VHH binders against Chlorophyllide a oxygenase, chloroplastic (CAO). Designs and how they scored, part 19

Target 1, 101 residues: Chlorophyllide a oxygenase, chloroplastic (CAO), of Arabidopsis thaliana (Mouse-ear cress) (q9mba1r221to321)
Amino acid sequence: WYPVAFTADLKHDTMVPIECFEQPWVIFRGEDGKPGCVRNTCAHRACPLDLGTVNEGRIQCPYHGWEYSTDGECKKMPSTKLLKVKIKSLPCLEQEGMIWI
Key: E = the ipSAE of ESMFold2; O = the ipSAE of OpenDDE; V2 = 0.75 times the mean of E and O plus 0.25 times the DockQ between their complexes.

## First folded at step 17 (VHH; framework vhh_gefurulimab)

Design t5 (from p1 with M34A A60R; at its last look DockQ between E and O 0.89; V2 from the best seeds 0.59)
Fold by OpenDDE, look of step 17:
Structure t5 (fold): chain B 101 residues (1-101), chain A 122 residues (1-122)
Amino acid sequence: as target 1 above (101 residues)
Amino acid sequence: EVQLVESGGGLVKPGGSLRLSCAASGFTFSSYAAAWFRQAPGKEREFVSAITGSGDTIYRDSVKGRFTISRDNAKNSLYLQMNSLRAEDTAVYYCAAQDEYIYFRWDDYDYWGQGTLVTVSS
């Protein structure tokens, strides 16, 4: 486990982009308030997700509005039939004022 | 041991057809989403098509209407019917599987075949 962000920086409507293992990730809080860490690239057109918004525990891509939960599952595909699509996620926990992955 | 083995590649002329196969062992495609990727010389590996456990399919725009992904659960195999082939379809084609979900990034899949070469040339 590695500390990668401060709890104080991770609000319900904020995201914390990080680089881990030379790859881009983004941390945000799910609907249950727990932190999640997913790839910072939308599955649709590889748009950085940290450029979007957190809506009710899901991050929304600003390009076409695809939404992802903290486990990386795509929950919304506007104008497209919803398919079982995911982006990779990393285990994430909050402890001692830090977000760990 | 999980293994994916592609076959069916070859040399075809533009407008021709090929049917690629991917035989799985050590796991069942019916429990997983499966995908085809391809890598042209000097290019990155790119998503081609995928099929979910429920049978939903998705294709990259450039192959829509020409390629068809399918699977045979009894044979534990994945297929890619490729029609109206173009020179730009030339690539090594890979089948991949991960879990019940489709991923559009090749490096998000844990299971890969060795690939089969498709060359489209006049």
Scores: ipSAE 0.531, ipTM 0.783, lowest interface PAE 0.7, mean pLDDT 93
Fold by ESMFold2, look of step 17:
Structure t5 (fold): chain B 101 residues (1-101), chain A 122 residues (1-122)
Amino acid sequence: as target 1 above (101 residues)
Amino acid sequence: EVQLVESGGGLVKPGGSLRLSCAASGFTFSSYAAAWFRQAPGKEREFVSAITGSGDTIYRDSVKGRFTISRDNAKNSLYLQMNSLRAEDTAVYYCAAQDEYIYFRWDDYDYWGQGTLVTVSS
């Protein structure tokens, strides 16, 4: 495990962008309140997800509104049929006042 | 052993057509999404098209309307019909698989074929 963020920085409506394993990631809380870590790149237009919002456990890309859960699954594609699309996620743990991946 | 083998590449004039095939073995192909990527010299592998196990399709904008992805689960095969080819389509084409989901980044796929070269030139 590698510590990458403080628990206090991660609220239910915020996100923490990080760089780890030579890739950009973003950490946010799911609907269950647990942290998740997904690649900081929307599948649709390669837009950084940290430019978007977090609502009710989903991170939303600001460009066309695709929404992702903490496991990286795309849960909503506005104006199109929802397809089985995913972005990469990492295991994520909250312990000792820190977020670990 | 998971294996993917592409075929059907070759040299074709602009405006021409080719059909690529990918033979899959070593996994339950019908349950997996499958994708085509391509790589031009000096470029990163880029997403071309993908198809889910249920047959839903996605295309890169630059090939939509010219390329058609399809699959034949009885033959464990993936296809890419490439029409109206352009010089910009010159690349090594790869088939890829990971699980039931479509991923747009090459580095999210673990299973790859060896590639088949498509050259579009006069």
Scores: ipSAE 0.447, ipTM 0.766, lowest interface PAE 1.5, mean pLDDT 86
ESMFold2 (binder alone), look of step 17: mean pLDDT 84; pTM 0.854

Design t6 (from p1 with S54T; at its last look DockQ between E and O 0.89; V2 from the best seeds 0.61)
Fold by OpenDDE, look of step 17:
Structure t6 (fold): chain B 101 residues (1-101), chain A 122 residues (1-122)
Amino acid sequence: as target 1 above (101 residues)
Amino acid sequence: EVQLVESGGGLVKPGGSLRLSCAASGFTFSSYAMAWFRQAPGKEREFVSAITGTGDTIYADSVKGRFTISRDNAKNSLYLQMNSLRAEDTAVYYCAAQDEYIYFRWDDYDYWGQGTLVTVSS
């Protein structure tokens, strides 16, 4: 486990982009308030997700509005049929004022 | 042992058709999302198409209307019907498998085949 962000920086409507394992990731809080860490790349057109918004525990891509939960599952695909699409996620926990992955 | 074996590649003229097959073994095929990726010389491996265990399909814009992905769970086989082939379709085509979910990044798939070469040339 590695500390990668401060709890104080992770609000319900904020995201914390990080670089880990030479890959871009983004941390945000899910619907349950727990932190999640997913690839900072939308599955659709590879848009950085940290450029979007956090909506009710899901991060929304600003490009086409695809939304992802903290486990990386795509929950919304506007203007298309929802498919079982996922982006990679990392185990994430909050402890001692830090977000860990 | 998991194995994915592509076949059906070859040389075809522009406008021609080709059908690729992928024979899978060593895992519960029906529960896996299957995908085709391709890699042209000097380019990155790119998503072509995918199909869920339930049969939902998705295609890259570049192949929509020309390619059709399908599967036969009874035969543990994945297919890619390629019609109206273009020179830019020339690539090694790979079969990939991932548990339940479709990914658009090739390195997110658990299993890969060795690929089959498709050459579209006049």
Scores: ipSAE 0.550, ipTM 0.793, lowest interface PAE 0.7, mean pLDDT 95
Fold by ESMFold2, look of step 17:
Structure t6 (fold): chain B 101 residues (1-101), chain A 122 residues (1-122)
Amino acid sequence: as target 1 above (101 residues)
Amino acid sequence: EVQLVESGGGLVKPGGSLRLSCAASGFTFSSYAMAWFRQAPGKEREFVSAITGTGDTIYADSVKGRFTISRDNAKNSLYLQMNSLRAEDTAVYYCAAQDEYIYFRWDDYDYWGQGTLVTVSS
């Protein structure tokens, strides 16, 4: 496990982008308040997700509005039928005032 | 064990057609999303098309309208019909699987075939 952020830095509407395992990741809180870690790249057009927003536990890509839950599942595709699409997620836990991946 | 075996590649002139097949075994085929990727010399594998277990499809912009993905769950087989082929389509084509979800990055798939070469040349 690697500590990558402080609990206090991760609010319900914020994101913490990180670099780990030679890939970009982003940490945000889901609807249950628990942190999740997903690859910082929208599946649609490879836009960095940290350029977007977090709303009600979903991270939204700013380019075409695809939304992802903390497990990486795409939950909304504004301009098309929602398909079973997923981006990579990492195990993520909150302990001892820190976020670990 | 999971096994994916592609076939149907070959040499074709621009404007021509080919149909690729992928025979799958070792998992419940109808439950899995399936994908085609391709790799041109000097490039990383890129997404071509995918199809869910229930038949929903998605295509890379570069192939939309020219390629058609399909599956036959009774035969555990995945297909890619490639029409109006161009030189830029020259690549090794790979069949891939992971789980019920479509992933657009090659490094999110654990199960791969050996690939079948498609060459589009005058």
Scores: ipSAE 0.479, ipTM 0.781, lowest interface PAE 1.3, mean pLDDT 88
ESMFold2 (binder alone), look of step 17: mean pLDDT 92; pTM 0.935

## First folded at step 19 (VHH; framework vhh_gefurulimab)

Design w1 (from t3 with S54E; at its last look DockQ between E and O 0.85; V2 from the best seeds 0.68)
Fold by OpenDDE, look of step 19:
Structure w1 (fold): chain B 101 residues (1-101), chain A 122 residues (1-122)
Amino acid sequence: as target 1 above (101 residues)
Amino acid sequence: EVQLVESGGGLVKPGGSLRLSCAASGFTFSSYAMAWFRQAPGKEREFVSAITGEGDTIYADSVKGRFTISRDNAKNSLYLQMNSLRAEDTAVYYCAAQYEYIYFRWDDYDYWGQGTLVTVSS
């Protein structure tokens, strides 16, 4: 486990982009308030997700509005049928004022 | 041991058709999302199409309307019907498998075949 962000910086409507092992990731809080860590790249057109918003525990891509939960599952595909699509996620926990992955 | 074996590649003229097959073994095929990727010389491997275990399909814009992905779970087989082929479709085509979910990045798939070469040339 590695500390990668401060708890204080991770609010319900904020996200924290990080670099982990030469790959981009983004941390945000899910619907249950627990932190999650997913690839900082939308599955649709590879747009950085940290450019978007956190909406009710889901991270939303600003390009086409695809939304992902903290486990990386796509929960919304506007204007199309929702398919079983994911992006990679990392185990994430909050402890001692820090977010760990 | 998991194995994915592509076949059906070859030389075809522009406007022609080709049907690729992928034979899968070593895992519960029906539980996996299957995908086709392709890699042209000097280019990165790109998403072509995918199909869920439930039969839902998705296509890259460059192949939509020309390619059709399908699967036969009884035969543990994945197919790609390619019609109206173009020179830019020339590539090594790879079969990929991932449990339950589709990914659009090739390196997020757990299993891969060795690929089959498709050459579209006049």
Scores: ipSAE 0.758, ipTM 0.889, lowest interface PAE 0.5, mean pLDDT 95
Fold by ESMFold2, look of step 19:
Structure w1 (fold): chain B 101 residues (1-101), chain A 122 residues (1-122)
Amino acid sequence: as target 1 above (101 residues)
Amino acid sequence: EVQLVESGGGLVKPGGSLRLSCAASGFTFSSYAMAWFRQAPGKEREFVSAITGEGDTIYADSVKGRFTISRDNAKNSLYLQMNSLRAEDTAVYYCAAQYEYIYFRWDDYDYWGQGTLVTVSS
């Protein structure tokens, strides 16, 4: 496990972008309040997700509005029917005032 | 043992057509998303198309309208019909499989074939 962020920096509507394992990731809180970590690249257009928003536990890409849960599953595709698409996620836990991956 | 074996590659002139096949074994084919990737010399593997176990399809913008992905779950086979081929389509084409969900990055797929070469040249 690696510590990558402070608990106090991660609120329900914020994101923490990080670089780890030679890849860009972003940390945000899910609907249950638990942190999650997904690759910081929207599947649709490779747009960095940290340029978007977090609402009610989903991170939304600003380009076409695809939304992802903390496990990386795409939950909304505004311009097309929803298909079974995922982006990579990492195990993520909160302990001792820190977020770990 | 999981195996994916591609076939159907070859040399074709621009504007021509080829049909690629991928024979799968060693897993429950209908539970896996299947994908085609391609790799030109000196480049990273690039997403071409994918199909869920339920038959829903996605295409890269560069191939939409020209390529058609399909699957036959009874024969454990994946297909790619390639029409209106261009020189830029020249690459080794790979069959890939991942449980349930489509991913767009090659390094998120668990199973791979050995590839079949497609050359589009005048």
Scores: ipSAE 0.484, ipTM 0.787, lowest interface PAE 1.3, mean pLDDT 87
ESMFold2 (binder alone), look of step 19: mean pLDDT 91; pTM 0.922

Design w2 (from t3 with G53D; at its last look DockQ between E and O 0.88; V2 from the best seeds 0.66)
Fold by OpenDDE, look of step 19:
Structure w2 (fold): chain B 101 residues (1-101), chain A 122 residues (1-122)
Amino acid sequence: as target 1 above (101 residues)
Amino acid sequence: EVQLVESGGGLVKPGGSLRLSCAASGFTFSSYAMAWFRQAPGKEREFVSAITDSGDTIYADSVKGRFTISRDNAKNSLYLQMNSLRAEDTAVYYCAAQYEYIYFRWDDYDYWGQGTLVTVSS
């Protein structure tokens, strides 16, 4: 486990982009308030997700509005049929004022 | 041991058709999302099409209306019917497998084949 962000920086409606192992990731809080860490790249057209918003525990891509949960599962595909699509996620926990992955 | 083996590649003229096959073994095929990727010389490997375990399909814009992905779970096989082929479709085509979910990045899939070469040329 590695500390990668401060708890204080991770609000319910904020994201913390990080680089881990030479790959981009983004940390945000899920519906249950627990932190999650997913790849900072939308599955649809590779748009950085940290450019979007956190809505009710899901991160929304600003490009086409695709939404992802903390486990990386796509929960919304506007104007299309929702498919079983996912982006990679990392185990994430909050402890001692820090977010760890 | 997991194995994905592509076949059906070859030389075809523009406007022609080709059908690729992928034979899978070593895992519960019916539980996996399957995908086709392709890589042209000097280019990045790109998403072509995918099919979920439930049969839902998705296509890259560049192949939509021309390519059709399908699967036969009884034969542990994935197919790609390619019609109206163009020179820009020339690439090595790869079969990929991932449990339950589709990914649009090839390196996020658990399993890959060695690929089959498709050349579209007049």
Scores: ipSAE 0.713, ipTM 0.862, lowest interface PAE 0.6, mean pLDDT 95
Fold by ESMFold2, look of step 19:
Structure w2 (fold): chain B 101 residues (1-101), chain A 122 residues (1-122)
Amino acid sequence: as target 1 above (101 residues)
Amino acid sequence: EVQLVESGGGLVKPGGSLRLSCAASGFTFSSYAMAWFRQAPGKEREFVSAITDSGDTIYADSVKGRFTISRDNAKNSLYLQMNSLRAEDTAVYYCAAQYEYIYFRWDDYDYWGQGTLVTVSS
């Protein structure tokens, strides 16, 4: 486990971008309030997700509005039929005032 | 003992067609998303097309309208029909499998074939 962020920096509508394991990741809170960590790259056009928004536990890419839950599953594709698409996620734990991956 | 075996590659002239096959064994084929990737010399493996367990398809923009992915769950087989081939399609083509979900990055797939070479040249 690696500590990568403070709990206080992660609210329900914010995100924390990090670089770890030689790849970009972004941390945000799901609908249940638990943190999650997904690759900071939208599956659609590779847009960095940290340029988007977090609303009600989903991170939305600003480019075409694809939305992801904390496990990386794409939950919404606004202009097309929703397909079973995921982006990579990492285990993520909140403990001792810190966020760990 | 998962195994994916590609076949159907070869030499073809620009504008021609090829049909690739991938025979799968060692897992419940109908529960997996299947994909084709390709790798040209000096490049990273790139996404070509994928098909979900329910038969929904996705294509890279560069091949849309020319390539058709399909699957036959009774034969545990994945196919790629490639029409209107261009020199830029020259690559080793790989079959890949991942449980339930399509991923667009090659390094997110668990199972891979050994590849079949497609050369598009005059």
Scores: ipSAE 0.464, ipTM 0.776, lowest interface PAE 1.6, mean pLDDT 88
ESMFold2 (binder alone), look of step 19: mean pLDDT 88; pTM 0.891

Design w3 (from t3 with D110E; at its last look DockQ between E and O 0.85; V2 from the best seeds 0.67)
Fold by OpenDDE, look of step 19:
Structure w3 (fold): chain B 101 residues (1-101), chain A 122 residues (1-122)
Amino acid sequence: as target 1 above (101 residues)
Amino acid sequence: EVQLVESGGGLVKPGGSLRLSCAASGFTFSSYAMAWFRQAPGKEREFVSAITGSGDTIYADSVKGRFTISRDNAKNSLYLQMNSLRAEDTAVYYCAAQYEYIYFRWDDYEYWGQGTLVTVSS
């Protein structure tokens, strides 16, 4: 486990982009308030997700509105049938004022 | 041992058709999302199409209306019907497998075939 962000920086409606092992990731809080860490790249057109918003525990891509939960599962595809699509996620926990992955 | 073996590649003229097959073994095929990727010389491996275990399909914009992905779970087989082929479709085509979910990045798939070459040329 490695500390990668401060708890204080991770609000319910904020994201913390990080670089980990030469890959882009983004940290945000899920519906249950627990932090998650997913690839900072939308599955649809590779748009950085940290450019979007956090809506009710899901991160929304600003390009086409695809939404992802903390486990990387796509939960919304506007104007399209929802398919079983994911982006990669990392185990994430909050402890001692820090977010760890 | 998991195996994915592509076949059906070859030389075809522009406007022609080709049908690729992928024979899978060593895992519960029906539980996996299957995908086709392709890689042209000097280019990145790109998403072509995918199909879930339940049969939902998705296509890259460049192949929509021309390619059709399908699967036969009884035969542990994945197919790609390619019609109206173009020179820019020339590539090595790979089949890939991932449990339950579709990914659009090739390196997020657990299993890969060795690929089959498709050449579209006049």
Scores: ipSAE 0.739, ipTM 0.883, lowest interface PAE 0.5, mean pLDDT 95
Fold by ESMFold2, look of step 19:
Structure w3 (fold): chain B 101 residues (1-101), chain A 122 residues (1-122)
Amino acid sequence: as target 1 above (101 residues)
Amino acid sequence: EVQLVESGGGLVKPGGSLRLSCAASGFTFSSYAMAWFRQAPGKEREFVSAITGSGDTIYADSVKGRFTISRDNAKNSLYLQMNSLRAEDTAVYYCAAQYEYIYFRWDDYEYWGQGTLVTVSS
């Protein structure tokens, strides 16, 4: 496990972008309040997700509004039929005042 | 033993058409998302198109309107109809499979074929 963020920095509507394992990731809280870590790249147009918003446990890409849960599943595609699309996610836990991946 | 075997590649003039096939075995085909990727010389594998087990499709912008992905779950087969071919479509085309969900990155796919070469030249 690697500590990559402080618990205090991760509120319900914020996100923490990080670089780890030679890839960009973003950490945010799901609806259950638990942290998750997904690749910081929207599947649709490769837009960095940390440029978007977190609402009700989903991170929304600002480009075309695709939304992802903490396991990487795309939950909303505003301009098209919702399809089974995922982005990569990492295991993520909260312990000792820190977020770990 | 999982196998994906591509066929149908060849030499074609610009503006021409080819149809690629991928025969799958060793897994429950209908439960997997299937995809085509391509790799031109000196470049990384690039997403071309994908199709879910239920038949929903996605295309890269560069091929939209020219390529059509399809599958036949009864025959465990995946297809790519390529029309209006251009020189930039020259590449080795790969069949790939991943459980349930489409991914756009090649390194998120579990199973791969050996590839079939498509050359578009005057």
Scores: ipSAE 0.477, ipTM 0.786, lowest interface PAE 1.4, mean pLDDT 88
ESMFold2 (binder alone), look of step 19: mean pLDDT 92; pTM 0.933

Design w4 (from t3 with I58V; at its last look DockQ between E and O 0.87; V2 from the best seeds 0.68)
Fold by ESMFold2, look of step 19:
Structure w4 (fold): chain B 101 residues (1-101), chain A 122 residues (1-122)
Amino acid sequence: as target 1 above (101 residues)
Amino acid sequence: EVQLVESGGGLVKPGGSLRLSCAASGFTFSSYAMAWFRQAPGKEREFVSAITGSGDTVYADSVKGRFTISRDNAKNSLYLQMNSLRAEDTAVYYCAAQYEYIYFRWDDYDYWGQGTLVTVSS
């Protein structure tokens, strides 16, 4: 486990972008308030997800509105039929005032 | 042991067609998303097309309308029909598999074939 953010910095509507394992990730809170960590790249057009928003536990890409849950599953594709698409996620733990991956 | 074996590559003229096959074994084929990636010399593997276990398909913009992905779950086989081939389609084509979901990045796929070379030239 690697500590990557302070708990106080991760609010319900914020994102914490990080670089770890030589790849970009973004941390955000799901509907249950627990943190999740997904690759910071939308599957649709490779847009960095940290340029978007977090709404009710889903991170939304600003380009075409694809939404992802904390496990990386795409939950909404506004312009097309929803397909089984995922982006990579990492295990994420909140403990000791820190967020760990 | 999981095994993916591509075949069907070769030399074709621009505008020609090829059909690639990938024979799969060692996993429940219908439970896996299957994908084709390609790699030109000196470049990273790039996404070409993918198909879910239920038959839903996606394509890279560069091949949309020219390539058709399909699968036959009874034969544990994945196919790529490549029409209207162009010089920029020249690459080694790889079959890839990942459980349940399509990913667009090559490094998110667990299983890979050894590749089949497609050369498009005059």
Scores: ipSAE 0.501, ipTM 0.797, lowest interface PAE 1.3, mean pLDDT 88
Fold by OpenDDE, look of step 19:
Structure w4 (fold): chain B 101 residues (1-101), chain A 122 residues (1-122)
Amino acid sequence: as target 1 above (101 residues)
Amino acid sequence: EVQLVESGGGLVKPGGSLRLSCAASGFTFSSYAMAWFRQAPGKEREFVSAITGSGDTVYADSVKGRFTISRDNAKNSLYLQMNSLRAEDTAVYYCAAQYEYIYFRWDDYDYWGQGTLVTVSS
């Protein structure tokens, strides 16, 4: 486990982009308030997700509105049938004022 | 041991058709999303098509209307019917498997075949 962000920087409606293992990731709080860490790249057209918003525990891509939960599952595909699509996620926990992955 | 074995590749003329197959073993096939990727010489491996265990399909824009992905869970087999082939479809085609969900990045799939070469040339 490695500390990668401060708890204070992770509000319910904020994201913390990080670089880890030479890959871009983004940290945000899920519906249950727990932090999650997913790849900072939308599955649809590879748009950085940290450019979007956090809506009710899901991060929304600003390009076409795809939404992802903290486990990387796509929960919304506007204007199309929802498919079983995911992006990669990392185990994430909050402890001692820090977010760890 | 997980194994994915592609077949059906070959040389075809532009406008021709080809049907690829992927034989899977070593895992519960029906529980996995299956995908086709392709890699042309000097280019990155790119997504072609995928199908979930329940039969939902997705296609890259470049192959929509020309390619059809399908699966036979009883035979542990994945297929790709390729019609109206173009020179730019020339590539090594790979079969990939991932539990339950489709990914659009090749390196997010756990299992891969060795690939089968498709050459479209006049």
Scores: ipSAE 0.734, ipTM 0.875, lowest interface PAE 0.5, mean pLDDT 95
ESMFold2 (binder alone), look of step 19: mean pLDDT 92; pTM 0.931

Design w5 (from t3 with S31R; at its last look DockQ between E and O 0.90; V2 from the best seeds 0.68)
Fold by ESMFold2, look of step 19:
Structure w5 (fold): chain B 101 residues (1-101), chain A 122 residues (1-122)
Amino acid sequence: as target 1 above (101 residues)
Amino acid sequence: EVQLVESGGGLVKPGGSLRLSCAASGFTFSRYAMAWFRQAPGKEREFVSAITGSGDTIYADSVKGRFTISRDNAKNSLYLQMNSLRAEDTAVYYCAAQYEYIYFRWDDYDYWGQGTLVTVSS
């Protein structure tokens, strides 16, 4: 496990971008308030997700509006039928004032 | 023991057609999303098309309208019909598999074939 962020930096509507394992990741809180870690790349066109927003536990890509839950599953595709699409996620836990992956 | 074996590659003139096949074994084929990727010389593997176990399809913008992905779950086979081929379609084409969900990045797929070469030239 690696500590990658402080609990205090991760509020309900914010994102913490990190670099780990030679890849960009982003940490955000789900609807249940628990942290999640997904690749910082929208499945559609590879847009960095940290340029977007977090609303009610989903991270939204600013480019085409695809939304992801903390497990990486795409939950909304505004202009098309929702398909089973995922981005990579990492195990993520919150302990001792820190976020760990 | 998972195996994915591509076939159907070859040399074709611009405007021509090819049909690629991928024979799968060692897993419950209908439970897996299947994808085609391609890699041109000096380039990273790029997404071409994918199909869910239930038959929903996605295409890269560069191939929409020209390529058709399909699967036959009874034969454990994946297909790519490639029409109106262009020089920029020249690449090694790979079959890939991942449980349940489509991913657009090559490094998120667990299983890969060895590839089949498609060359489009005059």
Scores: ipSAE 0.497, ipTM 0.796, lowest interface PAE 1.3, mean pLDDT 88
Fold by OpenDDE, look of step 19:
Structure w5 (fold): chain B 101 residues (1-101), chain A 122 residues (1-122)
Amino acid sequence: as target 1 above (101 residues)
Amino acid sequence: EVQLVESGGGLVKPGGSLRLSCAASGFTFSRYAMAWFRQAPGKEREFVSAITGSGDTIYADSVKGRFTISRDNAKNSLYLQMNSLRAEDTAVYYCAAQYEYIYFRWDDYDYWGQGTLVTVSS
């Protein structure tokens, strides 16, 4: 575990993009308020997710509106049948004013 | 030991058809999402199609209407029916497996095969 962001920077409707292991990730709060860390790339067309919004604990891609939960599972595919699609996630926890992965 | 073995590749003329197979072993096949990827010379490996354990399918735009992905869970087999083949379909085709979920990046899959070469040429 190592700190990657400040708790104060992670509000319910904000995201914190980070670089970890030479890959892009994004941190946001889930529906339960706990932080999650997922790949900062939409599964659909590889759009950076940090360009989108956090809506009710899900990160929404600004390109086609795909939404992901903190475990990386796609929860919404607008105008199409929802399929079992996922993006990679990392274990994430909040402690001592910091977000850790 | 997990094993994925592709077959069915070969030389075909433009407009022709080819059927790829992937034989899987070493894991509970029916619980895995299966996918086809392809890699053309000098290009990155790209998503072609995927099918969930329940049979839901998705296709890359470049192959929609021409390719059909299917699976036989009783035979632990994945298939790709390729019709109306084009020169740009020339590539090594790989099958990949991931527990429950489809991914669009090949390196996010836990397992993949050695690949089978498809060449479309007049």
Scores: ipSAE 0.715, ipTM 0.871, lowest interface PAE 0.5, mean pLDDT 95
ESMFold2 (binder alone), look of step 19: mean pLDDT 92; pTM 0.931

